# Ledger of designs, part 466: VHH binders against q9y6x5

Target 1, 379 residues: q9y6x5
Amino acid sequence: LPPKLLLVSFDGFRADYLKNYEFPHLQNFIKEGVLVEHVKNVFITKTFPNHYSIVTGLYEESHGIVANSMYDAVTKKHFSDSNDKDPFWWNEAVPIWVTNQLQENRSSAAAMWPGTDVPIHDTISSYFMNYNSSVSFEERLNNITMWLNNSNPPVTFATLYWEEPDASGHKYGPEDKENMSRVLKKIDDLIGDLVQRLKMLGLWENLNVIITSDHGMTQCSQDRLINLDSCIDHSYYTLIDLSPVAAILPKINRTEVYNKLKNCSPHMNVYLKEDIPNRFYYQHNDRIQPIILVADEGWTIVLNESSQKLGDHGYDNSLPSMHPFLAAHGPAFHKGYKHSTINIVDIYPMMCHILGLKPHPNNGTFGHTKCLLVDQWCI
Key: E = the ipSAE of ESMFold2; O = the ipSAE of OpenDDE; V2 = 0.75 times the mean of E and O plus 0.25 times the DockQ between their complexes.

## First folded at step 23 (VHH)

Design la7 (framework vhh_7uia_1; at its last look DockQ between E and O 0.81; V2 from the best seeds 0.75)
Fold by ESMFold2, look of step 23:
Structure la7 (fold): chain B 379 residues (1-379), chain A 123 residues (1-123)
Amino acid sequence: as target 1 above (379 residues)
Amino acid sequence: QLQLVETGGGLVKPGGSLRLSCVVSGFTFSSYHMAWVRQAPGKELEWVSTIQASGGYTYYERSVKGRFTISTDNAKNTLYLQMSSLKPEDTAVYYCARTQYKYSGEWTPFDVWGQGTQVTVSS
């Protein structure tokens, strides 16, 4: 009776991989559903921020997860990939699984989606896996499908997260066709396994499934390094985050730090917080540091060291290389429809509509996704 | 009590094969990624291969792809590296090590290492 939704993320899946590589299983999924060819994500184009934007419909300045590495000067708290479970960081917004499971006779399930193992507003996903990247896709899928099929109150919203192709994109770079072809074929096989499992369990026809990603990936090179140590002494600032968007907390006069950095490289923009371009929607949160450095596409900010990464993300969200895709299938969606673009924040109000939830205040526009949905006038 | 013990190194002629083993104790093997890392005489450590122990998802350095196969036997808490078509350039001490991938796109530092096993490829 109540509509059900599974939200799936394959981390770092660049939109143009769909045009440049073969995906027989994903193409079959799209053929019977919908495709959005490009999703414009939020700045900065990093994993924690963009996954939270999908499930809150908010820009990073509004939901408070502004980077993968953060510092709060008032509380002296640090956020990182090894220290991400303090609800303090997550409590500036209400993600969809919290709203969903607080409804009468509903619960939520999660397999590894960022934040789902944190008690946000004292509410943790009803069923969840503690994050561990070494848990196989098969086990994640088996837990999610078991919870969708066997829970009381019923699971009506579920998430599933997988670390590829992000891990391989960083390791090999998106231009390594031989390695990325192999990686992306394995991803397509996992999508095939997902669909087959849902069919075998009788879930496929009545479950809405969204397959999307948080960002893309751009090629890096040892020839494109910005050596921050060549421009400023470490003693003048605290480094909160490094690349490709560096977050700088001055230890001396802010204007002096800015002046030392402003001409450091022609391949880097240096912004005082109040001068960050309005189109980034990245100013109005205390967790955004007084100075940020934004490297040009494919450039890496380093501290007088070489970089191990051949691919990276986090750059300007206007760059097509930073954009993921969205595909969806289920009773809420048309069949065989392609759409050019939406904003990543538009996914949240669409999901709320599908689930019959009242969205919290957000930055998404429901009208941008109406043409994907069978119950809407596509004007 | 965390321990990784490599075996199976030795002297082999070019074109030959070896199988390295790494027996693990003191942690839940299937909860981690496991890696092989090598160090040739006078050179830096070089990553060789990584496997998601539970799911068998594998990664290879470019020069070994197609010649080396990483695998696990989770019932025996053992990591393997099957090495074929060995070249003199493969001469190194081979270490097994533990890591994890994180949301941030970073691998954790290799926090547990074996003692290494010597592989020598020579006529």
Scores: ipSAE 0.579, ipTM 0.817, lowest interface PAE 1.9, mean pLDDT 93
Fold by OpenDDE, look of step 23:
Structure la7 (fold): chain B 379 residues (1-379), chain A 123 residues (1-123)
Amino acid sequence: as target 1 above (379 residues)
Amino acid sequence: QLQLVETGGGLVKPGGSLRLSCVVSGFTFSSYHMAWVRQAPGKELEWVSTIQASGGYTYYERSVKGRFTISTDNAKNTLYLQMSSLKPEDTAVYYCARTQYKYSGEWTPFDVWGQGTQVTVSS
């Protein structure tokens, strides 16, 4: 039987939650598998971009999902949560579920992973759920496990997405120990449910499972706001994305807009597109706007109104608060092995290896994950 | 047709309790996040609480956390807000509405509203 892989994402699960809270079920999962303590995600550290990086192995500039909100100046198209199903946005890369189906004539399944309900390169996941935040984890899990067990061609790759602890992180802030403890306990219970379900179905020993996240969460405050309206008139630009990385489309001369913004706040870096730091790998795409504003950790870019969020993400991807973790279990993985750090783009070539797929050109380094795998030599 | 009907409001003394109900018709609220919002006289609309009806995940405004409890009865298609330790500042018209959570971390605008129920907390 071909190897099978389930990729699970708990949105906004900051890596250090593992150190600061108790996760009996997840710890048991880790004990019987592997843990990467920190995963350096891609810039910007947002949901759509990072989830697509996980499944493509590409930086955002390469796969073309450069934000949760995008604008293409040539086609005049917009991308957002409410408008994310146009293949135009996704077709600059080939996600692993497409590769899985096209290379091996296998099936893929998805429970609300970003992009899985879109025909990418004229291929859509064999099985998928339309995104609905109100659908329970249990229902998503039930569908995924059903497809893993009863599909022909067999489902060999599946994704499962859950919105917590991101939603709560935004609402309460990651430093709210009382509320976040409750939420994270629930997440651990969900992991317990996942493991139990897999055991009950006889999948546990043969299914490779990766549990990870797209980004972390940092504490925000009403005392840390950057008001753009104090620096520039809104008539001079179109806002494509706001915080903590603002994408600015000038309506007047770019230089003039830049000059108005460059000294707006000591807690915000302003970059012309060509001056974006190389380490972000966030330059070589037409969907990146002419000017970007990058707020410091914990600062929120606002217009006239104050932010209601107590936590946010999207900041510099070098910040530990932005980093998720990766845990894995299954026949492909060692037991009781912990690794310090990998890049989020490294997950793709690892998954390809596990599934026996030829990876598309990507930015990941397979060597970074070799120590996690039983069939590889760890130097 | 889509309809939300709030009940349970009234006059209560500080420290008292009320239980609000919102009966949903025309759609399945388990397919949405259901929320309570309130508007006090001369003030802006304020979010109070949200629940994922299918899984029971709850969210609360800071000022009501520990005092208010949002819940659902799926069999009755009813949303509840149990309010305890009520304060004068809780005085408002309370509305139930539906929303959804987005990938981006935003919530969809409320698109269906009830008529509201008046809650007055006064000595």
Scores: ipSAE 0.870, ipTM 0.938, lowest interface PAE 0.5, mean pLDDT 96
ESMFold2 (binder alone), look of step 23: mean pLDDT 81; pTM 0.833

Design la8 (framework vhh_7uia_1; at its last look DockQ between E and O 0.86; V2 from the best seeds 0.00; counts 0 for: pae E 2.04 > 2)
Fold by ESMFold2, look of step 23:
Structure la8 (fold): chain B 379 residues (1-379), chain A 123 residues (1-123)
Amino acid sequence: as target 1 above (379 residues)
Amino acid sequence: QLQLVETGGGLVKPGGSLRLSCVVSGFTFSSYHMAWVRQAPGKELEWVSTIQASGGYTYYEDSVRGRFTISTDNAKNTLYLQMSSLKPEDTAVYYCARTQYKYSGEWTPFDVWGQGTQVTVSS
């Protein structure tokens, strides 16, 4: 029977939390498996884009989820986390759970991974939970393990999403050691519960488990605000997304809008779409607006000089503060191996290999992850 | 009929303690995040604290962190706010409210509110 894989995301889990806090349960998981200390994610370093990059292996310009807030001028549709269910937004790529469950004698299960409650290419995850942040980790885990253990056709690919430490990272900031220590201890306890439940159900030795995240978190401050209203009147543009990467749709000549913005703050880079750095791979999609504003790390773009978040993400993907980690355990993975870095898009071809799926065209490089896998030569 | 009913407000001296209660009826308590929001005389509404009703994760505004504790008793359909080391600046009407956290790192607007309970911290 085909190998099984559980993909778990703890949203906003910055890579260096592993060094700065104690995780006895995660440490045991890593000791028996593999660790990638830093995963270089995709620009922009936001939740929806990076979760879709993990499961498609594509840069944001290629999979079409280019931000948490988007606008399509032709259809006049808006995308946001409260308006994310229209398959139109997701259909520019094929996520791994669709490919998996279309194989003979396979199904997929999902506990709230972004997009899994959407019928992408008329295909919704075979078993899924509608997104609801009030559903406990225990209930999500119970559903996932029940589906992994009792479904016909068998569930061979499952996802599990949890909102922490992202929520607490936004509320407290990553530098709040007291509150983040408490939050991260709770998350480690959840990892312990996950492992214990897999052991009790007889899944632990034969299920491949990846624990990863979409991005990190950086400290923000009321002393680091960029007031956009000080530089340009609202009548000159439509604001599609605000911070830390603002998406600007000019209402007048775009050069005039650019000129009003280019000297707005020394802590913000202003790009015409064609001038966006090539290293971002963030240019070739109509959902990327003609002008973007990219705040420096820890700076917040505001309209009316107010922000209550103490931590944020979405910044330049070269910043170590934006990078998550990846840990994995299971029959496909080595035991006790540590690897320095991979690209987040590399996770998709690795998962396809583990599951015996033919990957769709993607931006990942299977060779970057070969050293994690027992069936590959590490050279 | 959806109802949130706050009790436990009153007059207390600086440094004192109070416990606010919010009894919930008409919806599944554990399917939401619950919050305390306050309004001091002549001031804007100020978020105080939020709890994930079924998961126990808690969030606090900076000025109350370490002094206030939010909690739930799902068997009693009750949300609590334990307040200690009270200051005159904590004087406000305290509201119980319902919300949810989204993928984007934002809370939805509060869609169900209680009637409020007055807390007065004065010598």
Scores: ipSAE 0.578, ipTM 0.834, lowest interface PAE 2.0, mean pLDDT 93
Fold by OpenDDE, look of step 23:
Order: structure tokens, then C-alpha cells, then sequence
Structure la8 (fold): chain B 379 residues (1-379), chain A 123 residues (1-123)
């Protein structure tokens, strides 16, 4: 039988949560598998971009999902949560579930992973759930495991997405020990449920499972706000994305807009598109707007209204608070092995290897994950 | 037609308890997150609590955590808010509404509202 892989994402699970809270189920999962303590995600550190990077191995500039909200000036199209199903946005890359179906006589399944309900390169996941935050983890898990067990062609790649602890992180802030402790305990319980379900179905020993996240969460405050309206009139630009990385589409001369914004706050860097730091790999895409504003960690860009969020993400991808973790278990992985760090784009070539797929050109480095895999030489 | 009907409001002394109900018709609330919001006179609308009806996942405003409990009865298509240890500052019109969480970390605007039920906490 072909190898099988389940990729699970708990949105907004900051890596250091593992050090600051108790996760008996996840720790047990790790004990019997592997852990990457820190995963450096891609800039910007947002949900759509990073989830697509995980499954394509590409930086955002390359796969074309450059934010949760995008605008294409040529086609005049918009991308957002309410408008994310146009293949136009996704077709600049080939996600692994498409590869899985096209390279082999296999099926893919998805429980609400971003992009999985869209025909990408005229291929949609064989099985998928439309995104609905109100669907329980249990139902998502049940569908995924059903498809893993009873599909023909067999489902060899599946993905499962869950919105916590992101939602709570936004609501309470990551430094709220009481509320986040409760939420994270619930997440650990869900992991316990996942493991138990897999054991009950006889999948545990043969299924490769990756548990990871797209980004972390940083503490925000009403005392750390950057009000753009104090710097520039809203008539001079269109706001494509707001915080903590604002995407600015000038309605007047770009230089004039830039000059009005460049000194807006000491806690915000303003970049012309061509001056965006190379380390972000966030330049070479037409969907990146002419000007971007990058707030410092914990600062929120606002207009007239103050932010209601106590936690946020999307900041510099070098910040530890933005980093998720990766844990894995299954026949492809060692047991009781911990690794310090990888890049989030490294996950793709690893998954391709596990599944026996030829990876598309990507920015990942397979060598970074070799020590996680039993069939590879480490060091 | 979509309809939400809140009941259970009233006058109560500080430290007292009330149980609000919201009967949903015209849609299945298990397909949404259901929320309680409140508005006191002269104040802005304030979110109180949200529940993922299908799985029972709950969220609370800090000021009500430990005192308020949001729950659902799927068979009755009804949302509840059990309020205990009520305080004068809890005085408001309470509304139930539906929403959803988005990938972006935002919540959809409340699009269906009831008429609300008045809760008054006074000695």
C-alpha cells in the first residue's frame, strides 16, 4: 500500500506554547515521534499565505497568495475570505494534493485547509469540506478518517485544519494565561482525540501524521497603535490589507504617498515594493502592492477605530512569536527525536518524499528534514 | 424567514441570576457561531459570548467569564445564556446573533438579530 500522510494545522499555535503550557497528549505524540521546536514561516505571517507555503514549498512571492486580502490591479480582482475560490489566485503554484492526484492514481482529502475547495490547475481535492468554522473538530476528523479508510482510489494525502488557538489568541492575547491555558488544554485534548481515533481505526501505526501550524501570535495593546489617518488622507490611497502589514495602493503619485507614510511612526517600516528586504522573499509578485507598511512586533495599524484584538500575527517572520512548531509521527519518522528549527517551506519536499511524489520546483530544502526521517542519513 | 427571538430578561438584584433564551428559526444555528451581544443605554454594542453550536466551543468576554455560560439545545434550536452573580454593569438589552470565524481571524458581521431582551440589575 502506498504511504499515507495526514497534515494537521492548528492555526496560530505559537511554538513556545509547548514550553509554557502542559500538553500531555501532544507530548506523548512527540515522544513517539519527532519535534521541530521552531518553524520559521514565510512573510507575511498570515493564514492563507503560510498554509499555501506548507503545501507548495514556495515563498509567498512565488505561489502568489501574498496575503489574506489581495488585489490584482490588472484584472481588478479581489481576494479575501469571502472571495477565495477563484482559481486565478491559486494557479501560480501546484499544491501537494493536486500533485498527489496527478502523479499517481491516488486521492486527496481535506477538511477545510485553505485552497482545498478550489479547482487548482483544473484539479480539486478528491474529497473536501467547504470551509465552515462551525463544524466541529470531531466531524472534520471523522470525515478525514473515513476518507482515509474507504476511498478508491485510496486517499494517500489528507489535511485537517482547525481555527484554534488562533481565534482565542486574537481575542484574549497570547499572554492571557488563564484563557489561553484553557484553550490550549482543549487543543491538547483534540490531539488526544485524534490519536485515539487513529488507534481505534487501526491507522496509528501506518499513517504518517504531521501536526503543525501556520504562525504564532504576539500580544497587542491599545497602547500600541499606529493610526494611518494621522499621517495620510484616506482619499490618497486604497487599503488592500491593514495590519500588521498594510498593503497600500496609491491613488496619487506613489512617491507622495510614500513620503506621507515614511515617518508616520517609529514603530512601522515603510517600504516601496522594490525596497522590501530580500530576506522576506516578498517582492517578485504583481499582487504585492506598491507600498507596504510593516508594524513592529505588537503594534497594530489602525485607521480611525482602535483595534479590538489583543493578539495578532503577520509580523516579521524572524520573530519567535510568529513561529509555529512541527511534530510528526508514523513509519516515516524517528521516535523521540527533536530538532531545533526548519523553514516552513521545507515541509513540502519532506511530504513529497514520504508520499513518493516528485516535487515541483520549490524553495524548501530536503536536507533540513533528513534527520526526522528513518530512511535518510542524518548529518 | 430568518428570525431570532430572545426571552428571559427582567429585573434582578445584584448577585442574582437570569437565563436568557434565543429561539432560532429559518436556519440551522449549528451552521453558525451563535453569539450574545448587549447594549447598555448610551454605550456601544458589546460582545458577550459566542458558541460553536455544533461542537460546543465557547468564547467569553473577560468581564463575564465565570459568571455567564453560553449553551445550546440543538433539538430546540435554542441558544441560552445563563447569567449568575449579576452586576449593575450587566444592565443592557441583550441580543442574540449569528456569525462565523474566518481564515483571516475576523468574524463575520452579525447579519440576523432579534428584538432583544432587557436585563436590569438594580438593588
Amino acid sequence: as target 1 above (379 residues)
Amino acid sequence: QLQLVETGGGLVKPGGSLRLSCVVSGFTFSSYHMAWVRQAPGKELEWVSTIQASGGYTYYEDSVRGRFTISTDNAKNTLYLQMSSLKPEDTAVYYCARTQYKYSGEWTPFDVWGQGTQVTVSS
Scores: ipSAE 0.852, ipTM 0.937, lowest interface PAE 0.5, mean pLDDT 96
ESMFold2 (binder alone), look of step 23: mean pLDDT 81; pTM 0.827

Design la9 (framework vhh_7uia_1; at its last look DockQ between E and O 0.69; V2 from the best seeds 0.70)
Fold by ESMFold2, look of step 23:
Structure la9 (fold): chain B 379 residues (1-379), chain A 123 residues (1-123)
Amino acid sequence: as target 1 above (379 residues)
Amino acid sequence: QLQLVETGGGLVKPGGSLRLSCVVSGFTFSSYHMAWVRQAPGKELEWVSTIQASGGYTYYEDSVRGRFTISTDNAKNTLYLQMSSLKPEDTAVYYCARTQYKYSGEWTPFDPWGQGTQVTVSS
């Protein structure tokens, strides 16, 4: 009877939504399990990087997925959400589903977690869905539960990804109480459906379930725009990524480009790569461009004078608005325990422990999560 | 050839109902989100509603919520907009369009678009 783990992400689920909105189903899940109220994620606070940090335990500079848009000068390869399947980008780390399914008598399943439809180190998740945001939560859950119940060798690690509340958070902003209340109620109903399905299939009591997210969301405004074209001509650089952390590849002397940008806005920090603050752990990878621009919270870097987004993320990972939560339930976890904070990289060694896997070298600290686990002495 | 063809527009009295249809061809309908977008005379394009074509998850602009219902018939590759309690402010050309949500938090641009169908709400 091997231990089993389902890892669930609701993209863009800001930690304080739990305090500011009603979640009867999620609160029941937490009541019978554990809650970590704030998870400090990694810089930059974007989707691809943070999902890969969860499953590798590594900072972005170490796992190589450093943004949602990347460029490699040697191979001339581009990474984007429409061009994310080349294993080249993913191969600087080994995600937990690869390690898991290489164990004797184990397989892994995935419903759209970033990277699970890529053959990383020539290994793709044993069962997976190709990414398609148009596939319903119900179909994703049906596939995952079918694989958890029916596969040989058994599925011991599974992932499930959902795009909300990120999509609505971008559209409305986190401060739009009417719209976000409706959206978050729908998400809580999906969590209720998840728990109900697991109970009906006999999985609930023996499956460990983690519900978490990659980042939060902050309010944006048309009054808080940084117009990059007003500061520098586009012919001086290649733009690899725009907002809120712009990645700038100079076409001319790097110092010349830096000097044109450094006084562009008081609401933006401009860093040469070697000057990026050490606390970001965001320097030691060739995919990090020579100059980055980091907008202040709620500010948007644009090339013209408008933006369609009312909410965004990607900002400094010290900002509480960028932090998700983590909830968990199952035989490995205490019941009714609340914990204040962990680092997102701590999730990986905890998951390895639950599954009986030897973790690869990583930046997580198992001790930060051991109070969540029934088999550990808390202090 | 990619085609989106809207039908079902017309003249209707305030408080009335109308059902728009959009028949699609040339792509796999269930692999995308589908949207209705409208343009009133002299106004910019306004998003109305979006549906996850395979799964039925829906989004509505606030002014139409509770009055309009977006739906699909995947066997017929057809998108619908059931409009009820119509108001003069709903007068516009209504377009269907294709989009998709991506990991990056971006929607793809609406592409392709239909030719539009005129809805006129007047006594």
Scores: ipSAE 0.680, ipTM 0.859, lowest interface PAE 1.4, mean pLDDT 93
Fold by OpenDDE, look of step 23:
Structure la9 (fold): chain B 379 residues (1-379), chain A 123 residues (1-123)
Amino acid sequence: as target 1 above (379 residues)
Amino acid sequence: QLQLVETGGGLVKPGGSLRLSCVVSGFTFSSYHMAWVRQAPGKELEWVSTIQASGGYTYYEDSVRGRFTISTDNAKNTLYLQMSSLKPEDTAVYYCARTQYKYSGEWTPFDPWGQGTQVTVSS
């Protein structure tokens, strides 16, 4: 039988949660598998971009999902949560589930992973759930495991997405020990449920499982706000994305807009598109707007209204608070091995290897994950 | 046609309790998060609590955590908010609404909204 892989994402699971809270189920998972303590995600550190980077191995500038909200000036199209189904946005890359289905006798399944309900390159996941936050983890898990067990052609790649601890992180802030402890306990319980379900179905020993996340979460405050309206009139630009990385589409001369914004706050860097730091790999795409504003960690860009979020993400991808973790278990992985750090784009070539897929050109480095794999030489 | 009708509001003393109800028609809970929101005079709309109806997951505003309980009765198509240890700052018009959590981290409310029910906490 071909190798099988389940990729699980708990949105907004900050890496250091593992150090600050108890995760008996996840720790057991790790004990029997591998852990990457920190995963450096891609800039911007948002949900759509990073989830697509995981499954393409590409930086955002390359796969074209450059934010949760996007605008294409040529086609005048918009991308957002409410408008994410147009293949136009996704077709600049080939996600792994599409690649997986190009091979004979293979199917893919998805429970609400971003992009999985969209025909990308005229290929949609063989099995998928439309995104609905109201659907329980249990139901998502049940569908995924059903497809893994009973599909023909067999599902060899599956993905499972869950919104926590992101939702709670936004609401309570990551520094709320009481509320986040409760939430994270629930997440650990869900991991326990996942493991138990797999064991009950006889999948545990043969299924490769990756548990990871797209980004972390940083504490925000009403005392750390950057009000753009104090710097520039809203008539001079269109806001494509707001915080903590604002995407600015000037309605007047770009230089004039830039000059009005460049000194808006000491806690915000303002970049012309061509001056965006190279380390972000966030320049070479037409969907990146002419001006971006990058708030410092914990600062929120607002207009005239105060932010209601106590936690946020999307900041500099070098910040530890933005980093998720990766844990894995299965035949492909060692047992009881911990690794310090990888890049999020490194996950793709690893998954391709596990599944026996030829990877598309990508920005990942397979060498970074070799020590996780039993069939590879480490060091 | 979709409809939400809130009831159960009233005047109560600090420390008292109220139970709000929201009867819905034209849709089922299973497809939506159900939320209670409130608006006090001169203040912005404030999220209070959300329930994931299909799985029973609940979320609470920090200020109401431990005092308020959100629940549903699917057989009655009714959303509830049990409020205890009420405080003057809980005074507001309370609304029930459908909502969905988005990938972007935003909660998206759906129309229509009910007319709301007034909760007044005063000594």
Scores: ipSAE 0.740, ipTM 0.922, lowest interface PAE 0.6, mean pLDDT 95
ESMFold2 (binder alone), look of step 23: mean pLDDT 81; pTM 0.820

